VHH binders against p49116. Designs and how they scored, part 283

Target 1, 238 residues: p49116
Amino acid sequence: EGPLLSDTHVTFKLTMPSPMPEYLNVHYICESASRLLFLSMHWARSIPAFQALGQDCNTSLVRACWNELFTLGLAQCAQVMSLSTILAAIVNHLQNSIQEDKLSGDRIKQVMEHIWKLQEFCNSMAKLDIDGYEYAYLKAIVLFSPDHPGLTSTSQIEKFQEKAQMELQDYVQKTYSEDTYRLARILVRLPALRLMSSNITEELFFTGLIGNVSIDSIIPYILKMETAEYNGQITGAS
Short names: E, the ipSAE of ESMFold2; O, the ipSAE of OpenDDE; V2, 0.75 times the mean of E and O plus 0.25 times the DockQ between their complexes.

## First folded at step 16 (VHH)

Design F30 (framework vhh_7n9e_1)
Fold by ESMFold2-Fast, scan of step 16:
Structure F30 (fold): chain B 238 residues (1-238), chain A 120 residues (1-120)
Amino acid sequence: as target 1 above (238 residues)
Amino acid sequence: DVQLVESGGGLVQAGGSLRLSCAASGFTFSNYGMYWGRQAPGKGREWVSGISWSGGYTNYESSVKGRFTISRDNAKNTLYLQMNNLKPEDTALYYCARPGYGKTPDSDYWGQGTQVTVSS
């Protein structure tokens, strides 16, 4: 048994729709988010340990953690996406909705709190200067989470999570040998991901999806897509 | 195929300065933290300094802190070590490294090294 991940899993390249429109719109945001979601699922599917768990377990794991993977992806790709600009546009839209009485004040408050939590998470990751290797292993820790309700093969999932934690530790200790606390500073960021609402993530980033389709319902189909179809979605070539 | 090529070593008198460079290829340089190590004759490899992907975080072995500065240029795929106030005990073969997959430095990717000799 070799390492859980390889250099191919450390590489995480988001290709944005081009050009960025003069005025941000729901379509551009949704297309950008969809590309990140597809890239994240393609990333997970490419891991040999993930493949070894089998299709049913793969689907259950991704359905349970897609929002955590997506949020880590937002943090990792924040500069490529101009995420701060996207979030500012969403905030501006929400403030206009308050003036027009189109949304309840309670709902606006929930969405604003989610945006602030997302900004805080991305800022904390940037301040820690998290690299591609560290992001890959944080995503693996999240993916191989054995504690979601309804999962099967939980002992094997836990073994893969422990392997991910150990390999992240090895990397951090070898790279920053005099810093005994860096790993702890990184890992304590992860619990915040579970406090983020997947429903609000869908509302913010995926409102451009046609019909009443939840991300949860499309995950099995995305995981079954061939590599060419994944590449088409990531690059927008289809 | 990860390749690391060091340069900039040489003979210098105590109190002098040298700037080491490491040209990286065969991987996406900006995805990884990097570090410098050194090996004095008859001794094992010693970690000297590490740097995060953007250069925003650096870390140093206590004996070199304040004298050495690690930096990187991601556009050039190059890692640097600026060495000031060199001491005879800094004499060693200096290696740049990318962390590999495994617990020990033996699993890391090392260059062939550049010799630094500090005369008294």
Scores: ipSAE 0.862, ipTM 0.946, lowest interface PAE 0.5, mean pLDDT 89

Design F4 (framework vhh_7n9e_1)
Fold by ESMFold2-Fast, scan of step 16:
Structure F4 (fold): chain B 238 residues (1-238), chain A 120 residues (1-120)
Amino acid sequence: as target 1 above (238 residues)
Amino acid sequence: DVQLVESGGGLVQAGGSLRLSCAASGFTFSNYGMYWGRQAPGKGREWVSGISWSGGTTNYASSVKGRFTISRDNAKNTLYLQMNNLKPEDTALYYCARPGYGKTPDSDYWGQGTQVTVSS
């Protein structure tokens, strides 16, 4: 009936661990990434349409798309995170791992290709000058993806995705009335998110958090957190 | 609540210049693209120019391209429209706007407007 999102969903404020250490380490990277992940899940959970789908569907959707949401969050928060500095630190650590013969050459190649794809994605979003409204709707489009295996309520999910696409179109057309191709330029960025491995994202950003479990395995627990607990995680208040 | 307050309009002779300002409040200004529209006496609303959140992308109606420059200062929550080489046909009430959540212009947030009158 009403719009899919509101101004509260356009607001996406990442609070970084403070102060940033002089030398980046795995703990700081993991803490920063965890805060972004928790913020992204809190964002999704706050959407009335998402809540209306029910707990099982909510869990399945976020399990399927967390890497896409996380990557959009990295692009959106690249400046506040100093993402380029974090990626440089990860690359340096990988170079040290090669010299210490800790990782196979094939794995290192896969990880470096992932980092390059991530940098290209963030760069393309920056060049398109994507705003908070556009990011909120791109996140909604990937969240309400009806094409993931095992989903229930796929017709309702598809309806919400189409609603997200229409509202994004309205916004872009009103803002950039003479630029008929801006929406297409934005939307063609989304397929790249599906090409990025969630396993490699886990390895790069979450090694200190997940150990031998996957992010999709902990998602049900994160989605059940009280609002105060989410706020504690994203601000480090505990 | 979203509020937009325009200023800087006035009477100017053809060939003159004016700079309009729009003070925004009640939302995080840097999260949104913004635009300027105008309404001439006895005519409908015309979109004039739009700008991205950072100011890095701008877009202009053909009628004002090359004469008007849209810009913003996110630290001051202010949107600007620099109007050069003004023509009598630029006479209108100028509104700044933030796009709203719907397809109709009525869903957008508009200011009261600032009157621009260009004499010949």
Scores: ipSAE 0.861, ipTM 0.947, lowest interface PAE 0.6, mean pLDDT 89

Design F5 (framework vhh_7n9e_1)
Fold by ESMFold2-Fast, scan of step 16:
Structure F5 (fold): chain B 238 residues (1-238), chain A 120 residues (1-120)
Amino acid sequence: as target 1 above (238 residues)
Amino acid sequence: DVQLVESGGGLVQAGGSLRLSCAASGFTFSNYGMYWGRQAPGKGREWVSGISWSGGKTNYASSVKGRFTISRDNAKNTLYLQMNNLKPEDTALYYCARPGYGKTPDSDYWGQGTQVTVSS
């Protein structure tokens, strides 16, 4: 009956491992990425509409969209993460792998294309001056996607997505009343998220953390965590 | 609780200037776009100007374009409206607003407003 989101869902505060080392390493990058991933999952779990869909549907939705949520989070938190510095370190590591013949040229090309797409996405969001409210609703639109294979409750998911789109439209129209094209400029950015490979995201940001287990495989367990465990992950505390 | 407190209104002659301020509290100011609205005696509420979270994007009603300038200072949690070349038809209660949740302006968070009166 009420609005889909509240002020608590607009608040999205990433706490970085401190301090940032002078020379970036795999551990720091993976720790930073894991905090953002857990913050994103905690954010999704806090939405009453999401809770109402039930555990099985929640798991299916997050498994389908975690990469899109994570990428929106990277764009939203780009400054606090010093994302450009992290990406530069990854590129440097990748260039060294070329010289040592440890990776195929085709794989390196795929990874570099992914990094360029990510940088372009983050730059476009910054240029549009996307705010916390807009990010919260873009994440909700992505989360409540009824078109992923294997979903049940697709009618209810579609209603929540439409509600998210409506509330974002209301916000944009109230804030930028004379800019009739702002919403369209924002929404046309979303399809790019589905073109970004979750496998490459996992390889770039989670290599040192996941080991023998994929992110897809751990999602059901993360969503079952108690609030205290969740909070420990997003702050890096016990 | 969201609180918005406007100040800077008053009586001015046509052609004069005023600078309105809005002190925001109870929410993270930098997470939201903001807007100024006004309500003239016996009229409905009219949107005047909007601003993005960083101040990088601004937007104005055609009736005030070129005369009014919206700005913000996130460190001070303050929204501003610089009003130049004021006209008698600008006479209204001016209020700052943070967009709320819902279709109509009635779902928004508004201050109590500051009165601007422009004499001919």
Scores: ipSAE 0.826, ipTM 0.925, lowest interface PAE 0.7, mean pLDDT 89

Design F6 (framework vhh_7n9e_1)
Fold by ESMFold2-Fast, scan of step 16:
Structure F6 (fold): chain B 238 residues (1-238), chain A 120 residues (1-120)
Amino acid sequence: as target 1 above (238 residues)
Amino acid sequence: DVQLVESGGGLVQAGGSLRLSCAASGFTFSNYGMYWGRQAPGKGREWVSGISWSGGRTNYASSVKGRFTISRDNAKNTLYLQMNNLKPEDTALYYCARPGYGKTPDSDYWGQGTQVTVSS
């Protein structure tokens, strides 16, 4: 059967809210992050192999890996998002919370360690000069992870993950024929994604969500949206 | 529809220089790494040089290292190969390529090529 992904899956274009405010606020950060999350979910849904697994498997799989997909998206879109500026604004907010005794020192330490890990990950991807094809396949490797607790039908998921790994290898070997270790340098970055807490990601980027709704609870809803509804969310169309 | 059009080849004396260009269309050029390959008369295809999406990382076959420079201009959707100190052994059809979906270079997207002939 044909390749796992196509050129349409390599295309990953984030449209930022416009205009950018003179100073960053929670609303702008949440809107930007929501657009990236919806773009990431729409990307996953558009993969024929993913569709073939069925709705229940799709929901379980995305619930298990959304934070990893989101973090890869942050790294891929870091320049478009001005991610370093967003993270600086979050740090400033945390420092103000310390001064007002609103957060414990332990909580601040956890959040700062998360921000450090995120910055380190994004910097490592930038140093490797990861392209859109490589990001698409890294996202596919993460998406088709058979080893999350509670997953069913893991054999088919593993098959798609192996297919993603082989197609990434083919691309890297053909593009950089004298760099025999490039694939290993890329793949060794992926385990770091699982060290980052989804709860902390949610708090940093999605605090503007109405009704304090968890990302986990909205995933089934997002996966069932029509393409036009996804497009509306990722562009801010009304 | 992916299209790649090479230009800049020609006849040159040993020790001379040529600059090849490749005009890319039909895909988002900046999303992909690219490479140059060549095929000499009576020989198989040989990978020459690869470049990452931003141009920040380059890689070269040992036979051309130090003499050839790969570069790209994403605003112009153009890939370049600057060839210096050319040798008769560099005589080949040169083609640019975007990696395709599959194991072999035969699955890649590449143009018609541009002929480089180096006389001694």
Scores: ipSAE 0.852, ipTM 0.941, lowest interface PAE 0.7, mean pLDDT 89

Design F7 (framework vhh_7n9e_1; at its last look DockQ between E and O 0.94; V2 from the best seeds 0.88)
Fold by ESMFold2, look of step 17:
Structure F7 (fold): chain B 238 residues (1-238), chain A 120 residues (1-120)
Amino acid sequence: as target 1 above (238 residues)
Amino acid sequence: DVQLVESGGGLVQAGGSLRLSCAASGFTFSNYGMYWGRQAPGKGREWVSGISWSGGQTNYASSVKGRFTISRDNAKNTLYLQMNNLKPEDTALYYCARPGYGKTPDSDYWGQGTQVTVSS
């Protein structure tokens, strides 16, 4: 009956691989993205409401929303990650692939549109000056989405999502009492997350790590990892 | 534990200025928006101004807009309220606050307050 989240869930500290290479490369991008992915999965797993749903429901929820959580993480950590520089390096790499005729024009258009949508999303979140509290609750709203096909416990998931929405509303109203539109401006950013393709996210950020294995396929293993293994993946330590 | 300590209050004549400070500790200051409230004699607390984590968005009660400026310095974990063109009706105990997880401001983290008295 207590709050859905606590100060421990508001903390979301990403540590970047060191040293930063002179030229950004796929290994640096993939390691950075992997740290964010594992940080995001650890964050979700630590929520008591999430734990209460059971292993099968947990796996189903995260499979349905991992790309949305990852994208929120990119926006939240965009400055520490130097995301704009990473995306520029990816764009340059794609243009090299055009020059060498390695990708179809149709595929390149899809990937470039995805990058533009991602940049637009991150810029809009920065313009709103979204804080750690607000990000934590936005992540909870996308995590506890009852409308994904094949979910069990839909009623309980919906109750948790409503609780997240109400607690975010309370925070915004208390902090920004005379800004009647802040909550609405924040929430209308969420539909853009559904436009992000998990397949393209995998190609942009995870090609060096996953080979022929999708993030969707490894989520059950990530969620079952011991805390020490999580911390190693989040920091890049072993 | 979360601690908020206000300072900078005092006695000032109408039309004057004061700058309030709020020293924050016990939490990651930059993860949260912050706000100022005030309590006039014999009245309940009134929200005065709020500020986003980086200071990029600010918000003011209509009674103080144009006269008060909220700001923050995340390197010093300090929240500020610059109060100009002060009026007798601004006389109050001023508090800084960090939102908590409850529905009402009573569940938020408050400082002890600093008194501002504006004479005619």
Scores: ipSAE 0.788, ipTM 0.925, lowest interface PAE 0.9, mean pLDDT 88
Fold by OpenDDE, look of step 17:
Structure F7 (fold): chain B 238 residues (1-238), chain A 120 residues (1-120)
Amino acid sequence: as target 1 above (238 residues)
Amino acid sequence: DVQLVESGGGLVQAGGSLRLSCAASGFTFSNYGMYWGRQAPGKGREWVSGISWSGGQTNYASSVKGRFTISRDNAKNTLYLQMNNLKPEDTALYYCARPGYGKTPDSDYWGQGTQVTVSS
């Protein structure tokens, strides 16, 4: 059996909305986030092993891990997105809300902690100098996680995850032969993804989208989106 | 198609220096870590040095540590190996490599290599 991924899966190019506004408004942030989300979903859909699981299982997997995939995408595309600037803009908006007494103290704390976790995670990934190959396989490991509630075909999912881990290990051993602990340093970052709230991520990056539609509810539609329509969404959106 | 072309090898006296270059094409260079290997006559392939996509992380075989320096220029799609204080035991065909998707080194991409000969 062939490898889980190929060079086509290593490529992960995010196109940002143009032009960039002078002030990062909610619309720009949401559009940028949406493009990343769509790119992540399309990436997953392009994996033969993912396709082999069937539509129902695929949908369940993505619903379970979309926040983790999105976060890995943020880390990978942090420079292209100017993620630090986006997060600063979000914090500024939050500060305005605080001044207007629109949020409870507990909620403010939760949101600020979430933003801190995102920043810390992305910084830690940058420090590790994770490349496109490694990101692809990390996303695969996250995608093919058998430990989410309600999943079917868990045995097959586990096999795909193991394959992803082994292939990543092979890559690291070939490239960094004398860095015995590099793989461990990389993998130990994955638990941080599970500590991040999907609800807060959704509120920070996707609030203001047309309608109060949850990411969970639109995932099936994104996964069924035609390639041409997907490309149009990425390139045609302002 | 993935292509790697090594250059910079030659004959040098013990204690001398050489700088190897590897020109990469056919893939997004900055998406991959790269490594140098070598093969001496009658011996198998040996890993020499590796470098992360940005160049921020480097590592070396114990036999070359302190003498060799790996670097890269992503704008030029080029990998380098600066070799100082060369020894006769460094004589080998040197090759640059991009990892592939197999467990064996044969699944990786490499060029024809460049010959380095160190005389005593």
Scores: ipSAE 0.918, ipTM 0.967, lowest interface PAE 0.4, mean pLDDT 93
Fold by ESMFold2-Fast, scan of step 16:
Structure F7 (fold): chain B 238 residues (1-238), chain A 120 residues (1-120)
Amino acid sequence: as target 1 above (238 residues)
Amino acid sequence: DVQLVESGGGLVQAGGSLRLSCAASGFTFSNYGMYWGRQAPGKGREWVSGISWSGGQTNYASSVKGRFTISRDNAKNTLYLQMNNLKPEDTALYYCARPGYGKTPDSDYWGQGTQVTVSS
């Protein structure tokens, strides 16, 4: 067998709605996030190992890990997205909501804690100078997680995850031959992704979705889309 | 296809300096860490130095640390190795490399190399 991923899977190009509005709004944030989500699912669907698991397993895996993939994508595309500016706008909106007495203090505290965790994650990835190859393999490790409740055929998923871990290790050891701790510093960042609430991610980034549908409910439809329809969602073309 | 072309090698006296360049094409240069390796006569390939995608992280073999500086210019798709205080033992063919898929050196993408000869 060949490698788990190829150079095409290392390429991860987010096209932002352009131009960025003078004042950020929920529609711009939602459109940007939706493009990243569709790009992330298109990326996963393009992996031969993922395809080999079959439709039902593919749907279950992505439903279980979409928030982790999305968060890795936010970190990877932080500069392209101007993520710090988007998060500042969300924080400003939340502070205004306190002043207008629209949300409980407890809920605002939960959301602010989530934003802080997201910022810390993105900052840690930037500090480690994670590259496109490393991001592709971190996403693969997250995608091929055999330990989510309700998964079937976990043995094959575990083999793909181990393959991803080994190929990431090979890359890091070749690139940074005298840095014996880099791989460990990278991998210990991953558990934080599971502590981040998918419900709060939806509230922050997907509030503008037409019909107020959940990400969980649309995942099977996204995975079944044809290439032209995917391209339309990724680029915003109607 | 991946192409790497090294230049800047030559003959230099011990204590001298050289700057090697590596022109990369056929892939998105900024997506990958890169490294320099060398092969001296009668010896196997030795890893010399590695660099992260932005240049924010660098790593050096003990034998060259403090004397060599790795850097990159992503706008020019170019990797550099500044070599100072050269020693006769630095004499080797120097290769730039993009890591390939797998643990063996055979899986990596190497250039043709540029010869560095240091006279005593």
Scores: ipSAE 0.879, ipTM 0.952, lowest interface PAE 0.5, mean pLDDT 90
ESMFold2 (binder alone), look of step 17: mean pLDDT 87; pTM 0.871

Design F8 (framework vhh_7n9e_1)
Fold by ESMFold2-Fast, scan of step 16:
Structure F8 (fold): chain B 238 residues (1-238), chain A 120 residues (1-120)
Amino acid sequence: as target 1 above (238 residues)
Amino acid sequence: DVQLVESGGGLVQAGGSLRLSCAASGFTFSNYGMYWGRQAPGKGREWVSGISWSGGLTNYASSVKGRFTISRDNAKNTLYLQMNNLKPEDTALYYCARPGYGKTPDSDYWGQGTQVTVSS
């Protein structure tokens, strides 16, 4: 059959809230992150292979991997988001919290380690000069992960993951024909995504939006949204 | 809707230089790595050089390494190939290409090509 993805899946355009405030605040960060999350969910839902797995499987996959998809999106959109500026602002606030004893030292350490892992991941992707096609396929590889606890239909999910890996390999081999190790350098970056806590991602990027409700809890509702509702969230239309 | 249009070929003496251009349209140029290929009369297609989306990484066939330089201008949606110290064996139709969805080069998007002829 046809390819897993198409040019429409390579296109990934984040529209930032405008204007950017002079000093970053929770509202701006949460709105930016929410637009990226909804764009990522809309991207996943648009894949024919994903749709073919059925609603229950779709929900289970996205619940298991949303943090990995979101982190890949942060890396891909780092320039558009001015992610380094956002992270620097967060680090500065955490350093001030240490001096004022407003948060436990253990918690601050966990959050700082998460930010450093995120920065290292984004820097590694930038160093590898990952393009939109490669990002689309890396997102597909993490989306179609058969190894999350509690998943059913793992054989079909694994087949879609293998298809994604093969098509990424084809692209890399055609583009960089004399670099036999590029694919391996790219793929070994993926395990780091699972070391990043979804709870800490929620705390850093989503606290102002979802209150006491987890991202995991709202995913089934996001996936059921009509296209017009996605467009409203992605563009921030009111 | 993907369109690739090559230009800059011509006749040149051995040891000479040429600069090829490829104008891309119908897709977001900066989302893709690109490559140049060539085909000599009666021969199959040969991959020449590839470039990452930003131009930060380049890759070359052993036959052209040190003589050819691939580059791109994303603002102009244009791919370039600077060819120095040209040899008669570089004579070929040169194609700009965006990788397509599939294993073979036939699934790729190729331009019509620009002819490079190197006289001895």
Scores: ipSAE 0.863, ipTM 0.947, lowest interface PAE 0.6, mean pLDDT 89

